# Ledger of designs, part 10: VHH binders against FAD synthetase 1, chloroplastic (RIBF1)

Target 1, 279 residues: FAD synthetase 1, chloroplastic (RIBF1), of Arabidopsis thaliana (Mouse-ear cress) (q9fmw8)
Amino acid sequence: AEGLSPVAGGIVALGKFDALHIGHRELAIQAARIGTPYLLSFVGLAEVLGWKPRAPIVAKCDRKRVLSSWASYCGNIAPVEFEIEFASVRHLNPQQFVEKLSRELRVCGVVAGENYRFGYRASGDASELVRLCKDFGISAYIINSVMDKNQVSVNTEEEDSKSKERGQVSSTRVRHALAAGDVRYVTELLGRPHRVISRTRTQDLTSKRGRISLQTSSLLNLPPGNGVYKACSLIVGDKHPISCKVIVDTSNLYIETEEERFHNSDESQEFQLLGIEFG
Key: E = the ipSAE of ESMFold2; O = the ipSAE of OpenDDE; V2 = 0.75 times the mean of E and O plus 0.25 times the DockQ between their complexes.

## First folded at step 4 (VHH)

Design s14 (from h7 with K98G; framework vhh_8h63_2; at its last look DockQ between E and O 0.60; V2 from the best seeds 0.00; counts 0 for: pae E 4.3 > 2)
Fold by ESMFold2, look of step 5:
Structure s14 (fold): chain B 279 residues (1-279), chain A 122 residues (1-122)
Amino acid sequence: as target 1 above (279 residues)
Amino acid sequence: ELQLVESGGGLVQAGGSLTVSCAASGRTFSDYAMGWSRQAPGKERELVAGITSGGSTYYADTVKGRFTISRDNAKNTLYLQMNSLKPEDTAMYYCAAGPSYWYDLSDDYDYWGQGTQVTVSG
């Protein structure tokens, strides 16, 4: 007799949700149109494959904020991320995986992109997912890839948009755009400003001549490439965001702001989290 | 660590053919989805082709019918056979690897090589 899983009766979006970009958001939107939306993500991939971890696009501690921001797109129900240890599913063939979804996790349906692969050695594709889900009594919904918007200016007032998006939105495009320092494009791909999280010593929060210096080693996720970013925001706890300029180099981030002092409610805390938005 | 090293790039005439390869070391090759991306100066990086550990393939529309991705798991080597090359195929070509499970084959890859230059004249 199995207990109830956290996703029982829900609609799970399937994928690798590193970036939480607008393509990932579309999966959540479609799940929410059908039922209670979840993202089914995997953890422990690097451990199982013997890879060194790479900097994530979204800091782990920031993922819930991002998902909460999707509530307005998801019928005011923010999707919940459910994590599966990759080791526990690594060797399942496609049928065994769908059986786990149906009988162990008791999901009501799944949403996946048209290029989704699953099961041992990626032996299952989207068409097999649909067939197997039918066999196990759960619904499957295959979602078209989300394309980047055409950037040409359309000056003709047209009732329907006939401009088609160019280029598939992907985590690869996000990472490349970040490395190039193209934060405007990153914002379009993510559907939000990119937020970098720093674990910062409390004593280092005092601006000196309008500048805060952070080490790249204090960052919890991927910064944009070396450069100067003039339209940024600094987020310190619950305080109002502070307009700033950010200079990124290989070893350091420098934050220049009009604010001279930052307020803290607990000065004995050794570290706190800073958010830097590249908007 | 997984290491990816591309080779086989060079100068080729328009209409010609070239094979680039990628050697993987440090890990079991057969567990990876593998792919090729390219980037020309001033353009966005483009995923060109991908192949799962089980042999399923993906091709960008810009290269379908002209390029063929393949892998030799015994030699830990990935190949891209490029035929009917055009000047617009000129780019740095990057080998990539990612987990071949629960993965959008057209999305991100976790490991990248340093690239090999392909230049198509004419």
Scores: ipSAE 0.280, ipTM 0.658, lowest interface PAE 4.3, mean pLDDT 82
Fold by OpenDDE, look of step 5:
Structure s14 (fold): chain B 279 residues (1-279), chain A 122 residues (1-122)
Amino acid sequence: as target 1 above (279 residues)
Amino acid sequence: ELQLVESGGGLVQAGGSLTVSCAASGRTFSDYAMGWSRQAPGKERELVAGITSGGSTYYADTVKGRFTISRDNAKNTLYLQMNSLKPEDTAMYYCAAGPSYWYDLSDDYDYWGQGTQVTVSG
């Protein structure tokens, strides 16, 4: 019995979900309004296209947490991410892709942004998606791009606020904001504080005087740019967040906590995951 | 690794036209979606225009009707024709590259050039 696709009967959000920013969340929200929400994520792009791997915005191990946090926006249903190998779909024309969604994955509907492009060489647009979905008996919902909060305020006449021209929420914008060390703006774009995850040896977590040093090589996702960040939280396991200051340089993250007693990391584990939230 | 080098920037009067170019290195230019972003002093970088590997285009509202993005795959070159330039268009313009299978031309790019300065005088 060819096992039912995990997304069978569901509504899949279509997009590149690198940052899981508020625009992506909106796709999930709209999907949830129609049915059971899923994110359709393509994996292996860099390998297929021969790109140099880059650090993800969201750590892979942290994606489920982020999606779970969206449940409150999605009718108390956390969107589930369904991963497809990019190599398996890269050659598909728009029609073939929609056919795959309908016949193979058996989705009931799709949600995409107005600027969504799909199929081989991105030949399909949102209008084509709607048309093809109709042809294959799948519902399609196209949503407007999500703008950052600052652009909405430009319509108010008050002259003086050097309102940084903000634009459409995008993963690129998130990356640039991170590089610039603008963690507040990042928080706005993500709808949550950016969390950096580190896989560190338990032996290395010996806090001398409440200071922890992490190598950048231990990070599982993209940190903010070099700088001093005063309003951060350290998350160790399932413990309560600890207020901390973080200094980021090219090679290391230095974490200074107010609390001297880092509760005894389970010495039985060789490695521990640390989370650092910025902002 | 795809290297991007922008050129063609300069000083232009308001209402004038300018074309900036981006030369891409490597054999895989045709596999990338390409874009132009700009950053003005004190402002954040914004995507101006994008073009898929298939030639579909995206434009920011601020430049619609004035700017045209195009590509020549044979020359591994990306272009941005800018017409009816305004002082507000003054910025460093950056060439960007992303995947051929593009989900949103306004979203994520992987490679960036060093930029070319465009200055529009009023």
Scores: ipSAE 0.310, ipTM 0.702, lowest interface PAE 2.4, mean pLDDT 86
Fold by ESMFold2-Fast, scan of step 4:
Structure s14 (fold): chain B 279 residues (1-279), chain A 122 residues (1-122)
Amino acid sequence: as target 1 above (279 residues)
Amino acid sequence: ELQLVESGGGLVQAGGSLTVSCAASGRTFSDYAMGWSRQAPGKERELVAGITSGGSTYYADTVKGRFTISRDNAKNTLYLQMNSLKPEDTAMYYCAAGPSYWYDLSDDYDYWGQGTQVTVSG
């Protein structure tokens, strides 16, 4: 129904899309104003580049839920993430990549941030993207950076009323805020509470003295730094969120709640996914 | 593992110039996107400049026209030339490295140095 390619006739947002922060959301919003929105994401980057993978900010299994939550900003259409193996595009120069978007994937347009770089060794910039898109007959829309509005006050408020400078929203800033344990700031950068997903044995999901213990190794994405988090929620399947307190240390995450069992059913699967929302 | 060590910070008067440098060791950095971020007390860390492995550059509006980022791949060294310094440029300056792949230069970096302090008196 769509056409020859999964994104044919669509508008693809270009980016790394690690955090799915409000800056990434803005790319999807702009795409949705023009046509059917897609996020074009690369997979297999660590393997191709010889890098050790870092814990993702958003668990792979949780990304579709996040994108579905963007539907209200995108004309009631949830953006769809389209994955490309990085190995298949790694050596394409800027012109070859735009040709692939236009002729192979048959997209109608692209949306990218003003600081987007692409092509072999990231040699292409946003201006080159616009020029090449014009050469290949597809539309290109470059959007301004989304500025971070939630920076701490400067201690010295001086007579000239010089305000603190606000930087661009970024995945790096999300990671820094998570490491600092500032889940309120993380929520503002993401436009949603940070959700950590645990893949845990079902028999281990029973409260012991009002507390459940999860090993950090069971977590599918990046938790906030060591600390005590009082305003958290447990998400178990489609059940109502369960209020809880979470303590994070170097090897474990402890959940304190009055709920004694965290099963969806009496019939237990070997493993279950548990969501933990901070703030 | 890639290690980044900044140097060249110090005290400088407003209107002056200073160059900070970042030496990379442990791995060849020519395949990395490199950047400079700064953090002043009470503020978040701000990316001020970035450069791809291919040489494309980014500058934050706060420093555009005053700062120049460059790299010497033969020496595994990144530079930030800072001109027309203002008291507001006072910060700890951090060297950063990220994957040399297709993304917004202002979005993500994976490796960071310990920083070098730049103080601009007025």
Scores: ipSAE 0.463, ipTM 0.762, lowest interface PAE 3.0, mean pLDDT 84
ESMFold2 (binder alone), look of step 5: mean pLDDT 81; pTM 0.824

Design s20 (from h7 with Y103F; framework vhh_8h63_2)
Fold by ESMFold2-Fast, scan of step 4:
Parts: sequence; structure tokens; C-alpha cells
Structure s20 (fold): chain B 279 residues (1-279), chain A 122 residues (1-122)
Amino acid sequence: as target 1 above (279 residues)
Amino acid sequence: ELQLVESGGGLVQAGGSLTVSCAASGRTFSDYAMGWSRQAPGKERELVAGITSGGSTYYADTVKGRFTISRDNAKNTLYLQMNSLKPEDTAMYYCAAKPSYWFDLSDDYDYWGQGTQVTVSG
């Protein structure tokens, strides 16, 4: 017998969960209608595959805030993210993975998108997930894709095939919109403003007449493409958001605001987190 | 890591057929999920077909029954066979790749080609 599983008795949503977009939110909403919602996320993918990791859409330290904002959609229950080391599951075939969910993690059910793939070499699909869940005594719910600029799940072929301008909400679409600097479109896809987190030493927060310069390398998640962003907010600790303009270039991000007081500590080696919301 | 180069685009009459190809350079092509996306002027890029390293396929409803995705792991090549082409299929077609372990085939591709133009007249 295993000890207590963090997700025991819960309903786990299955996905990559990079962007935490409205499609991911819909999986959590459906899970919350059935039981206690969890997101099951994999970590360590780049290390296991030997690839250089790319910038996440949501900073790791900011994910709990995003999930907490979903509580109002989930019956006042904030979904909890449960992380699994990918190395521990990468070689499991579809049957072994569902067995792990049922017997080791003791979940009551799963929620996944219609295009979900799982198991070694992604050999399992959504239909196989349903079959295997039944074999192991857990419930499975397959959710149709959320359409771009429409939060209603699509479950009719006629309506889906009619839209050539409205594809599935996806992390790829979020990344492309960010690269294009289209922060309004990003906000529609995420259901919230995009927030970039910077981790920087207090001494590197140089401000002259309300202008702050941050190196792009200090950013913990993906900024929008190079350009000028006029309707932004600067978030410093527990202080009220500060209106600002942001200029993004290849090496730096410049924040222009009328406030000159951010952090007046002489602890030069102390790091702090700075949040930047884009329109 | 991976470089993707598309070829085989061109002009074709409505009702005709065309095959576009994508040559991948790099190692472990067989461990990647591959996809084809397209983008017409003024429209968003849409994924039309995907294939896992294990051979499981996905098709957008707009192309289902007309397009066939396939891969040749020995030649590191991805194919899209397009039949019954319509003027609305006119677009730049992009090859895409991501590690084929555990994710939605319609989400988050890591490597992209430069595209090949397909124009359907008629």
C-alpha cells in the first residue's frame, strides 16, 4: 500500500498546461463539476530529453495565483497543480499509466481533451484512455476543444467545420500572439492579462526619473515580442499596481512610470520579484 | 536541434491532388510528433494534421477525408497527401515537430519550417 497520495479521491485534468489558457480552464471546470479538481503536470521534460528548455508562458512561481483566479469558475474551489517527474512515467505504456493513476495515485477520475495522447511514444489516445479507465475502475471524461474567442465547448461537426478563422484555443496560438505583440488577443486566449515575472537584484533595479531597465535574461517567463506597450501595470510585492509603459527589445525591457519609489533597500544582493501585466 | 524544410508546393487546379514533403535534419526524428499547419493571408495559422511517433493521427474537420499525413522514419521525411483540393485550401503550409511523448497533438510544436506555398485555382 502506498502512503497518502496528494490527489487521492480527486479528479485530475490531463494536459501540458504551459499557458493555463481558457481551454485548460475548461478542463478544470469540468473536473470541479465531478469532484476535487487537480491539474496533473509533467516536469523535467527538457532534462529527460536532453533539450534546452524554452521560456514558459506562465512563470512557475506565478501558476498558483492563476489557478486561484479560477476558483470562481470551479465552485469556489481553486484547482491544485500536481507535478510528476516525467522521468518516472516516460517509459510507461498506456495501461501502466492508467494503473498508476488508479492504484498508486488513487484518483477517482480523469478529464482530458479529445486530442490527448499519452503513454510511451504517445501510443494511447482519448478512446484508449476511456477504455483503460473503465478497466481500472476510474471515470474518464473527454472534453471537446474550446474554440478561439468562444468559451463554449464545441461538440458538433457542422459548427466546427464552418469556422476557418476560429481554431482551437492552444498554447501554440498564445505563443504566436505573444510573438506578434498582440496582447489583447493574448488576453482573450488566456482569460486574463499576460503577466511576466522578473527576478532581479535590488541594485539592478536602477530607476532614473521613473524608468527601470531589466535584462531579458532576468525574465522567468515569455515576454511579448519587441515593441511598445502603452497600457501595462507594474506589480511590486503587495503594493497597488502601478500604471506604466513597457518597451521590449532583444536584450532589455524598459518600464516607464511616474513613480520613483520601488525598493529603497541597501541589501544589494537581495532578489525580488517584479510582475509586469500587459494591457 | 531539428531543421525542417518543406517542398512540393505549387499551383494546382480545383479537384486536383498535391503532395507536400518535409525533410527533417537532426537525430531521433522517429521520437518526434510531426504536424502540418497552414496560413492563408489575413487568417490565423491552423493545424490541419498531426502524427505521433507511434503513428496515431489527427485531422482538422476541414481536411478530414481529403488529406492524409504520413511519415518515413528511415528517410526522416513527413508527407501530406492532399486530394480533392479546393480554392479555400490555398495557403502557406508549414511543417512542425515536437517530442512525441505525452501531449495534445494540436498543441505546442517546438520546431517549425519556413513553409511551402500551395495555390488552388478555379
Scores: ipSAE 0.310, ipTM 0.657, lowest interface PAE 3.2, mean pLDDT 83

Design s21 (from h7 with Y103E; framework vhh_8h63_2; at its last look DockQ between E and O 0.61; V2 from the best seeds 0.00; counts 0 for: pae E 4.8 > 2)
Fold by ESMFold2-Fast, scan of step 4:
Order: C-alpha cells, then sequence, then structure tokens
Structure s21 (fold): chain B 279 residues (1-279), chain A 122 residues (1-122)
C-alpha cells in the first residue's frame, strides 16, 4: 500500500515553471477550475543535464510570493508547487510517467500546454499525454499557448496600431526583454513587476548620500540589463515599498531613494532579503 | 560549450524555397533539443520551429505547413526547409539549443548562434 501522496486528488500543471509568466499562470488557472491546483516542477536539472546553472528569472525564495499572488485568479486558492527530482523520472517513457502520476502520486488530472513534451528524450507530446491519461483513468486538459500583446520597436518610426501580430509568451522572451532593459514588456510577460532579490548584510543597507550599493554577486535572480531605471520600488521586509531609481552596471546595482537618508535601525552582520521591483 | 553556426541564408523570390542549416560543435548534439528563431526589423524574436532529441517537432502557426525542421545527428547539423516563402518571412534566422528534457518545446533555449539573413523579395 502506498502512503498518502502530497498531491493526491489534485490537478497538476506540467511544465518547467522557470519564469512563472502569464503562460504558466494560465495553466494554474485552468487547474484551479477543475480541482486543487498544483505546479509539478523539476529540481536538479542542471546537475542531471550537466549544464552550467543560469541565474533564475524568479528567485527560489520568492516563488511562493508569486504563486500566492495568483490566488485571485485561481478561486482564492494559491497554487502549491510540488517538486520532483528530475534524476528520478528522466528515464521514464511517457507511459511510465503517466502511470506514476496516476498510481503513485494519485492525481485526478493534469493540465499542460499544447507544446509540452515529456518522457525519455522528451519523446511524448500533448496528444500522447491525453491518450495515456485516458488509459490510466485520469483527466487531461491541453491549454493553447498564451500570446503577448503587440509590441512596437522603439527604433521604428511606423506605429502599427492596427497590427494584431502576437508572439507566444515564453521564458526566452522574458530573458531577451530583461537583457534589453525593457522592464515594461517584462511586466506584460510576467503579469507582475519583475522583482530582483538581493541577499545582503543588514549593515550594508545604510545609504551614502541617498545611494545604496549592491554587488551583482548578492543577487539571487536575473537583473535587467545595464541602464537607468527610474520607476522602481525597494521592498524591505513588510514595510511599505520605497520609490527609488536603480542604476544597473556590470558589477553593481545602485539604489537611489527619494529620501536623502535611508536609516537602517539594525547594524547587524546578519543577512536579510531585499526586493527591488522594476516598474 | 556548444557552438552553433548558421549558414544558407540569402535572397529568394516570393513563392520560392530555401534551406538554412546550423552546424553544432563542442558538446554531444544528439542530447539537445534544437530550434529555429527569427527576428524581423522592428519585431521581437520568435521561435518558428523546434525538434526534441527524440524527434518530436513544433511549428509556429505562421510557418506550419510551409517549413520543415529536421536534424542529422551523424553530421551534428540542424536544418530548416522553407517552402512557399512570403515577404513576411524576411528576418535574421537564429539557431538555438537546449538540453532535451520535459518542458514546452517552444521555450527556454540556452545556446544561440549569430544568425543568417533571409530576405524574400516581392
Amino acid sequence: as target 1 above (279 residues)
Amino acid sequence: ELQLVESGGGLVQAGGSLTVSCAASGRTFSDYAMGWSRQAPGKERELVAGITSGGSTYYADTVKGRFTISRDNAKNTLYLQMNSLKPEDTAMYYCAAKPSYWEDLSDDYDYWGQGTQVTVSG
């Protein structure tokens, strides 16, 4: 007899869930319409696949906050992320993976994007997922790709206000927009402002002439490209966001608050988390 | 590291055909999912086709039925056969790669080439 699965009776959304963009959010919304929503995500990917780890789009420590913000779209239920070690499943063919979902994890259904691939060497597609789920007595729901709004290049003099040409929302598109410093477009793709998390010592939060300096190495996730960002917010614990300007260069982030002096009441060498939202 | 080098771009007449290729070197090509993205002036980069290490394919709606992605693991080469070309297909075409695993085939590519220009005349 197997013990109770953490996702038993739930509806699991299938995907990588790196960016937690509006496409990922749509999977969670659809899961929530059917039952209790879970994101089934893989961990240990870089180790197993032998690739160099990249800076994540969402800091690991910030993922629960993002998922909690989706509750208002998901019938006031925040999706829960369920992590599986990729090493434990990578060898499973499509049939074996669906059998694991049905018999070991005892899920009631799955939600996946139309372009989702799974099983050994990613050989299984969405149609095979539906067929196998039917064979094992669980529901499967395939969701069409989420499209972004029309974007006009700032380098063109033509404004095609009637253009309905859309691009598919993707983590790649988020990364390209971040690198370009287009934080407005990033916000459209994420459905929220991009938040960079810094792990810094409390004593290092003291501003010098209204300026806080953070090393890029202190950042837990991907900042936007080098440039000046005027409409930002600094988040410290549960305090109200502080309006700020952020300057990103190769080695540092500089935060300039509207206050002449940012007072840190604690001179501790203990680390704390800082949030920087790019508006 | 994986290095990607595109070739085969050029000028072609509307209604014509063109094949672009991507030569991969460095790491084991057969372990990667491969893709073709394009970027036209004034537009964002879009993925138009992808293929997993297991051979499962993806096509964007704009090219479905006209473009065919294929791979030759013995030659470490990715191909995009483009048929019935339209002026709207004019773009820089980029080869992309990621380790093949369980995710949306249209997303999250890690390695990119320098691109090859395709121009379709009216």
Scores: ipSAE 0.499, ipTM 0.763, lowest interface PAE 1.8, mean pLDDT 85
Fold by OpenDDE, look of step 5:
Structure s21 (fold): chain B 279 residues (1-279), chain A 122 residues (1-122)
Amino acid sequence: as target 1 above (279 residues)
Amino acid sequence: ELQLVESGGGLVQAGGSLTVSCAASGRTFSDYAMGWSRQAPGKERELVAGITSGGSTYYADTVKGRFTISRDNAKNTLYLQMNSLKPEDTAMYYCAAKPSYWEDLSDDYDYWGQGTQVTVSG
């Protein structure tokens, strides 16, 4: 008996979930309103398309944490990410894809953005998605694009001209904001502080005078641009966050903690994961 | 890796027209959704227009009816025809690309050009 798909009976959010920003969260929220929420993520794109791998915005190992944090928005149910190999679906036309959702994955419904495109060569749009889902007996919910706070305020008349033209929340916008070192804006777009994860050898975590140096090569996701960041938190394992200052350059992250005694986690582990939250 | 090179920018009078182009390197241009974004001084980068690999188009409200995005896959070239230009259209215009897969027409692009300057005089 071919085991039931992990997303069987669920509502799947459709999108590119690289940043897990507030727009993505909204998809999950809407899915949760209808049923059990899942994120449908495509993996292996770079390999299939021959792209150079980019540093992800969210570290792979940190995705579950982020999704878990969405539980409070999703009726106390954390959305689960279901990964599909892109190679397996790349050739599917819109109808075939929806058929796969319905018959193979046995989802009950889908949630997508108003500008969503899908299928081979992105030939399917949101309207077609709704139509096809109906044909296959699946519910479809299309949501409006999530805008950043600044665009919502522009519709109100009087306040000060210098409001930075803000737009639709997007992963690209997050990447640009990170590159610019605007961690406040990043926090706004993500709905959470950006967390950079480093895999560091325990031996290298020798804090001389409360200063830790991390090589950029040890980072599992995209750091903010070069600069000085004064309001950061260092997360070591399951320990409480420690306030820290972070200096980012092209090759290293320098972490300055107020606490002198960086209790080295389990010396028995060759590698440790460090988290740095910005903002 | 897809390289994008913009061209065609310049100075134009208000009410005038200008076409900017983006040349993409590589053989897989047709596998990308493309877009134009612009950044004015002191403002954030904004998506102006997008076109999917399938040819579906999107326009920002500020440029609807005035700008046309198109692509020539045979030439690996993206175009933006800009008509009825306004001083407010003055910006650095950037070509952008993203893989053709499950996508939207938002500014979630992976590749960017260096930009071409468009200046509209009042």
Scores: ipSAE 0.078, ipTM 0.573, lowest interface PAE 3.0, mean pLDDT 86
Fold by ESMFold2, look of step 5:
Structure s21 (fold): chain B 279 residues (1-279), chain A 122 residues (1-122)
Amino acid sequence: as target 1 above (279 residues)
Amino acid sequence: ELQLVESGGGLVQAGGSLTVSCAASGRTFSDYAMGWSRQAPGKERELVAGITSGGSTYYADTVKGRFTISRDNAKNTLYLQMNSLKPEDTAMYYCAAKPSYWEDLSDDYDYWGQGTQVTVSG
């Protein structure tokens, strides 16, 4: 029984927080209305489950920035991500998991979506979560799914002016919108412009004829599909963003700006993180 | 590595029925939530049905009451029974999988099959 859990007394949002989209943000907002908001994330899933790795939607090094941006929606309290190794919870049944939340982590309450599943073989649902939390003396709040109501940003076989609801906001929709290059729709789903992070050699930050070339293999997260993106921003270290055009192809990203020189004030670093914001 | 192979697609008249199947191999099938997505030309991919390892199901409103998802864990096979088929159901149907421990059936699927074509005429 450890009295030092970082989430003790807090309200944890439960889910898979891969995209940090507006549906995920809603869970954090609701947690913040009740108490100190946390996101409970699992790490090590791919190793344990034998998943084929996929590029993440949000680079790990960029997650704190995204969560900080939610502070204004959360009563000026940015939610904090707390990570649990999936191996430590993989075989817990629903009761054992809620017991861990109550007795080991000492959380005060939980927030989850209406379709949430948990526990070994997904044997627990939202109703079971509420019941078990009551039994263990912690509050549980079930949040309605955030629906995607953008009726005009997708191609349809109908040529009518009729609008159609697209269903629940999801990481799957974000990935499809990125693959299609629809960065405006991605912005709506995420509630922010999509930012791609590249690990770039410091010596390669100087442009050639106003163009920087990055290999797609240097990207830490998922870029949009092949295409030309005119309203982008380049973020170099802590400097102000630089307006740019980005061209994405299978092997490279090309960044075109009017500035020909980008200075890293810490020239001793071999690599730097370069941010590219789409939209 | 989990492998997914769809079968059973074909041409069917409006109002008819069809069952598509997905054979899974390479990992323990019971560790995964399974789903069916579809994509017609020029349209976004749509998740039409999902099922947890424990048998709980999800259906998109566009197919609710007409489609039934089921699984046979002993045969490592996922099924989609499609009844009262409409021309709008014409699409490539994809089998999908994700781990069954922490899932929202409407969220990311990690493994995808190659698809099987379903065409509804009339």
Scores: ipSAE 0.155, ipTM 0.551, lowest interface PAE 4.8, mean pLDDT 83
ESMFold2 (binder alone), look of step 5: mean pLDDT 83; pTM 0.837

Design s24 (from h7 with Y109F; framework vhh_8h63_2)
Fold by ESMFold2-Fast, scan of step 4:
Structure s24 (fold): chain B 279 residues (1-279), chain A 122 residues (1-122)
Amino acid sequence: as target 1 above (279 residues)
Amino acid sequence: ELQLVESGGGLVQAGGSLTVSCAASGRTFSDYAMGWSRQAPGKERELVAGITSGGSTYYADTVKGRFTISRDNAKNTLYLQMNSLKPEDTAMYYCAAKPSYWYDLSDDFDYWGQGTQVTVSG
C-alpha cells in the first residue's frame, strides 16, 4: 500500500545493536510493553565513513535466532530488526530524523537509552528526542542504563564484598571479555552463550585425527581469544547440540567431540553454516 | 587509521587538580566521538566522560561536577580537566574514539590509547 513502512505502527528501539547484549535486550523488552517491538539498526557505516569494519560480535545470519530467543522476555513477540542505510540519514538534523520516523516510517513510538545521541554530528540528545517526538505526535520512552553485574550468585554478606555492578553493560565490555577468553563473563553480558558461526564446505566437517579443524578466515563473527574451552556445544543444522572441547589459536579453531567420530556421508562441496557455542 | 596517545598523568594530592590530554594522529578527529575511560587494578574499565563530534557531553555520576571533557579540533586533542581529586580516582586513564554513529555515547568505542596513570594520594 502507498507509503506502507515495514515498521508502521510499531515501537522502534534506537541503538547500535552490535552485540545484542542485555542492555539491547532491555530496550526491546520496554518496546514490547508498549507495542510491536522493532530494532532500528544502521548499515553501511564503514563504507560511508571510509573505515575498516571490525569483526561483528553476532554473525549477520545469526541475529534473527538471537532476537527470536528474546520472545519470552517480550510477551511472546520476537523483536524484528529493521535496517537503514546510514548514508540516507547521516546528514539529517535531529528534527529531520524524527520527522522521518513519524512521517516516512510511520512508527508509533521510540525507545532509547538515556545516553543516546542522534542527528547530524550526533548533536541531538535523549531530551531533544522526547521533545521532537512530542512535536511529531509519536511517543518516546527513555530507559535507564543496564548496569553490569559480573557475578550473579555470590555467597557473601560483608560490606567489603563489592557490588558486582561495574558500570554500564556495553559492546566494548563484551569485546574485552572475549579477547580475555572469559566466556562465562561474556555469557553474563549477553544473557546467552556466545555463538561463533563458521561457513565451511560440508565435506570439511569430517573428523580427522580426532578433531575438526576450521580456519579463522571461515568464521563469520568474533571468536574468543586463544585458549582451550571445555564446556562448548557444536550445532550442525537441525541436529541436537553435540558436547565438545574447542581450542582457539591464531590461525585455526579445533573442535573435539566426546561422541563417536563425527562422520558426514555427504561429500558435497556446498557450504554449510556451523555453530559453536562457548559455555 | 586513528592512533591515540595519552599524556599528563602523574601523582597528585587529594583535593588537587590535573589535566590529561589525548593527541589523535591522522584525519579526521572532528568526525569522531571521543571519551575518557578509567581502570583501577582489579576493576573493570568504566567510561567517565564522553563528547560527540557535535559537542554533546556525557559524565558518569562518580565524576559529574568535578571533571570536564573538552576537545580542540584544530589541534586534534581531547582534554579531561579533573578537579577535587579523590583517592578513589586513582586509575589508568584511557582515551577512546568512535565514529560519529547515532547511538549511546557511553557504548562501544573502536579506538583506544595505551593509557596514562593518575595516582591520587591522601
Scores: ipSAE 0.375, ipTM 0.705, lowest interface PAE 3.0, mean pLDDT 84

Design s26 (from h7 with S53Y; framework vhh_8h63_2)
Fold by ESMFold2-Fast, scan of step 4:
Structure s26 (fold): chain B 279 residues (1-279), chain A 122 residues (1-122)
Amino acid sequence: as target 1 above (279 residues)
Amino acid sequence: ELQLVESGGGLVQAGGSLTVSCAASGRTFSDYAMGWSRQAPGKERELVAGITYGGSTYYADTVKGRFTISRDNAKNTLYLQMNSLKPEDTAMYYCAAKPSYWYDLSDDYDYWGQGTQVTVSG
């Protein structure tokens, strides 16, 4: 208890963890095979690097739900996300970073992808990570990239998959698929349906002629591109998902459902979180 | 803030070589890992190469051994030398950048250029 870190004795997966896609899930699976899994994430990068922050793929408030859904892949242990301020580590060289993990955070081991880079100006690579971890008495496991296999056309059903386009699963690929409105492909990359979270006034959640209108400014994470999305689900509190159709345009998101909201629950909050799953 | 402008695309015969370049303005390379991505008509965008400030590289299996990524940090310029070009390399090539101190080099790029077209005939 005395001065121990929240990840003491744990195994930390190293990565950006923007999308929490199946590649990130594989890091957590490998960590869980060794010990208690944690994701080590950096926050405050936009502030430190002077950039405009991008809309996250996963809403901050929804990340714990996603990680909890990984428990079944991780020996019934849900990975926990541990955040570090980027400003506090930005100038650490590779040795200093591993020393921080071992001596200050007291982790028992790390898991990283084969293309992982770390330390000031990304001067350290995966092989250096393994060597430094050994020097500091902690375990290191490097895993191969998770390959996207979703490029097999119906037209190649009898042919060998030589014509299959392959690439690594990545948050960039998720963002491009979302922009294209390809929510089925997004689901394959994420291993789950994409869920957009809206923070909306409770009074605005009452259906008007079967439609709920939300401004895109109320969305806490990245919606798919402009278009019409059938077979969506509306998530309200602990209620069963409600089937809906979603229309996304530049300024608004419209939810169309046949289910009438017959009673307003006593809402202690002026605002309510609304989940929208695509596909 | 960060602007990426690609150039050097064009038409080349199968088996030939071509170099595309990317000029970065508004920011220096010291805070960014750089990459090249490509997208052919009807296909998904794929990351083909990445490079850290210090020159550590990543290559997709589709281009490994044929393409070489490099950077000139003094000139804020990124290059992709493409050798043994195939018709399958025909695509719009995009320059990419990310703050990459602690992340997988093959994942997550935050800034993109408008692209330069490479057409391989043959």
Scores: ipSAE 0.338, ipTM 0.681, lowest interface PAE 3.9, mean pLDDT 83

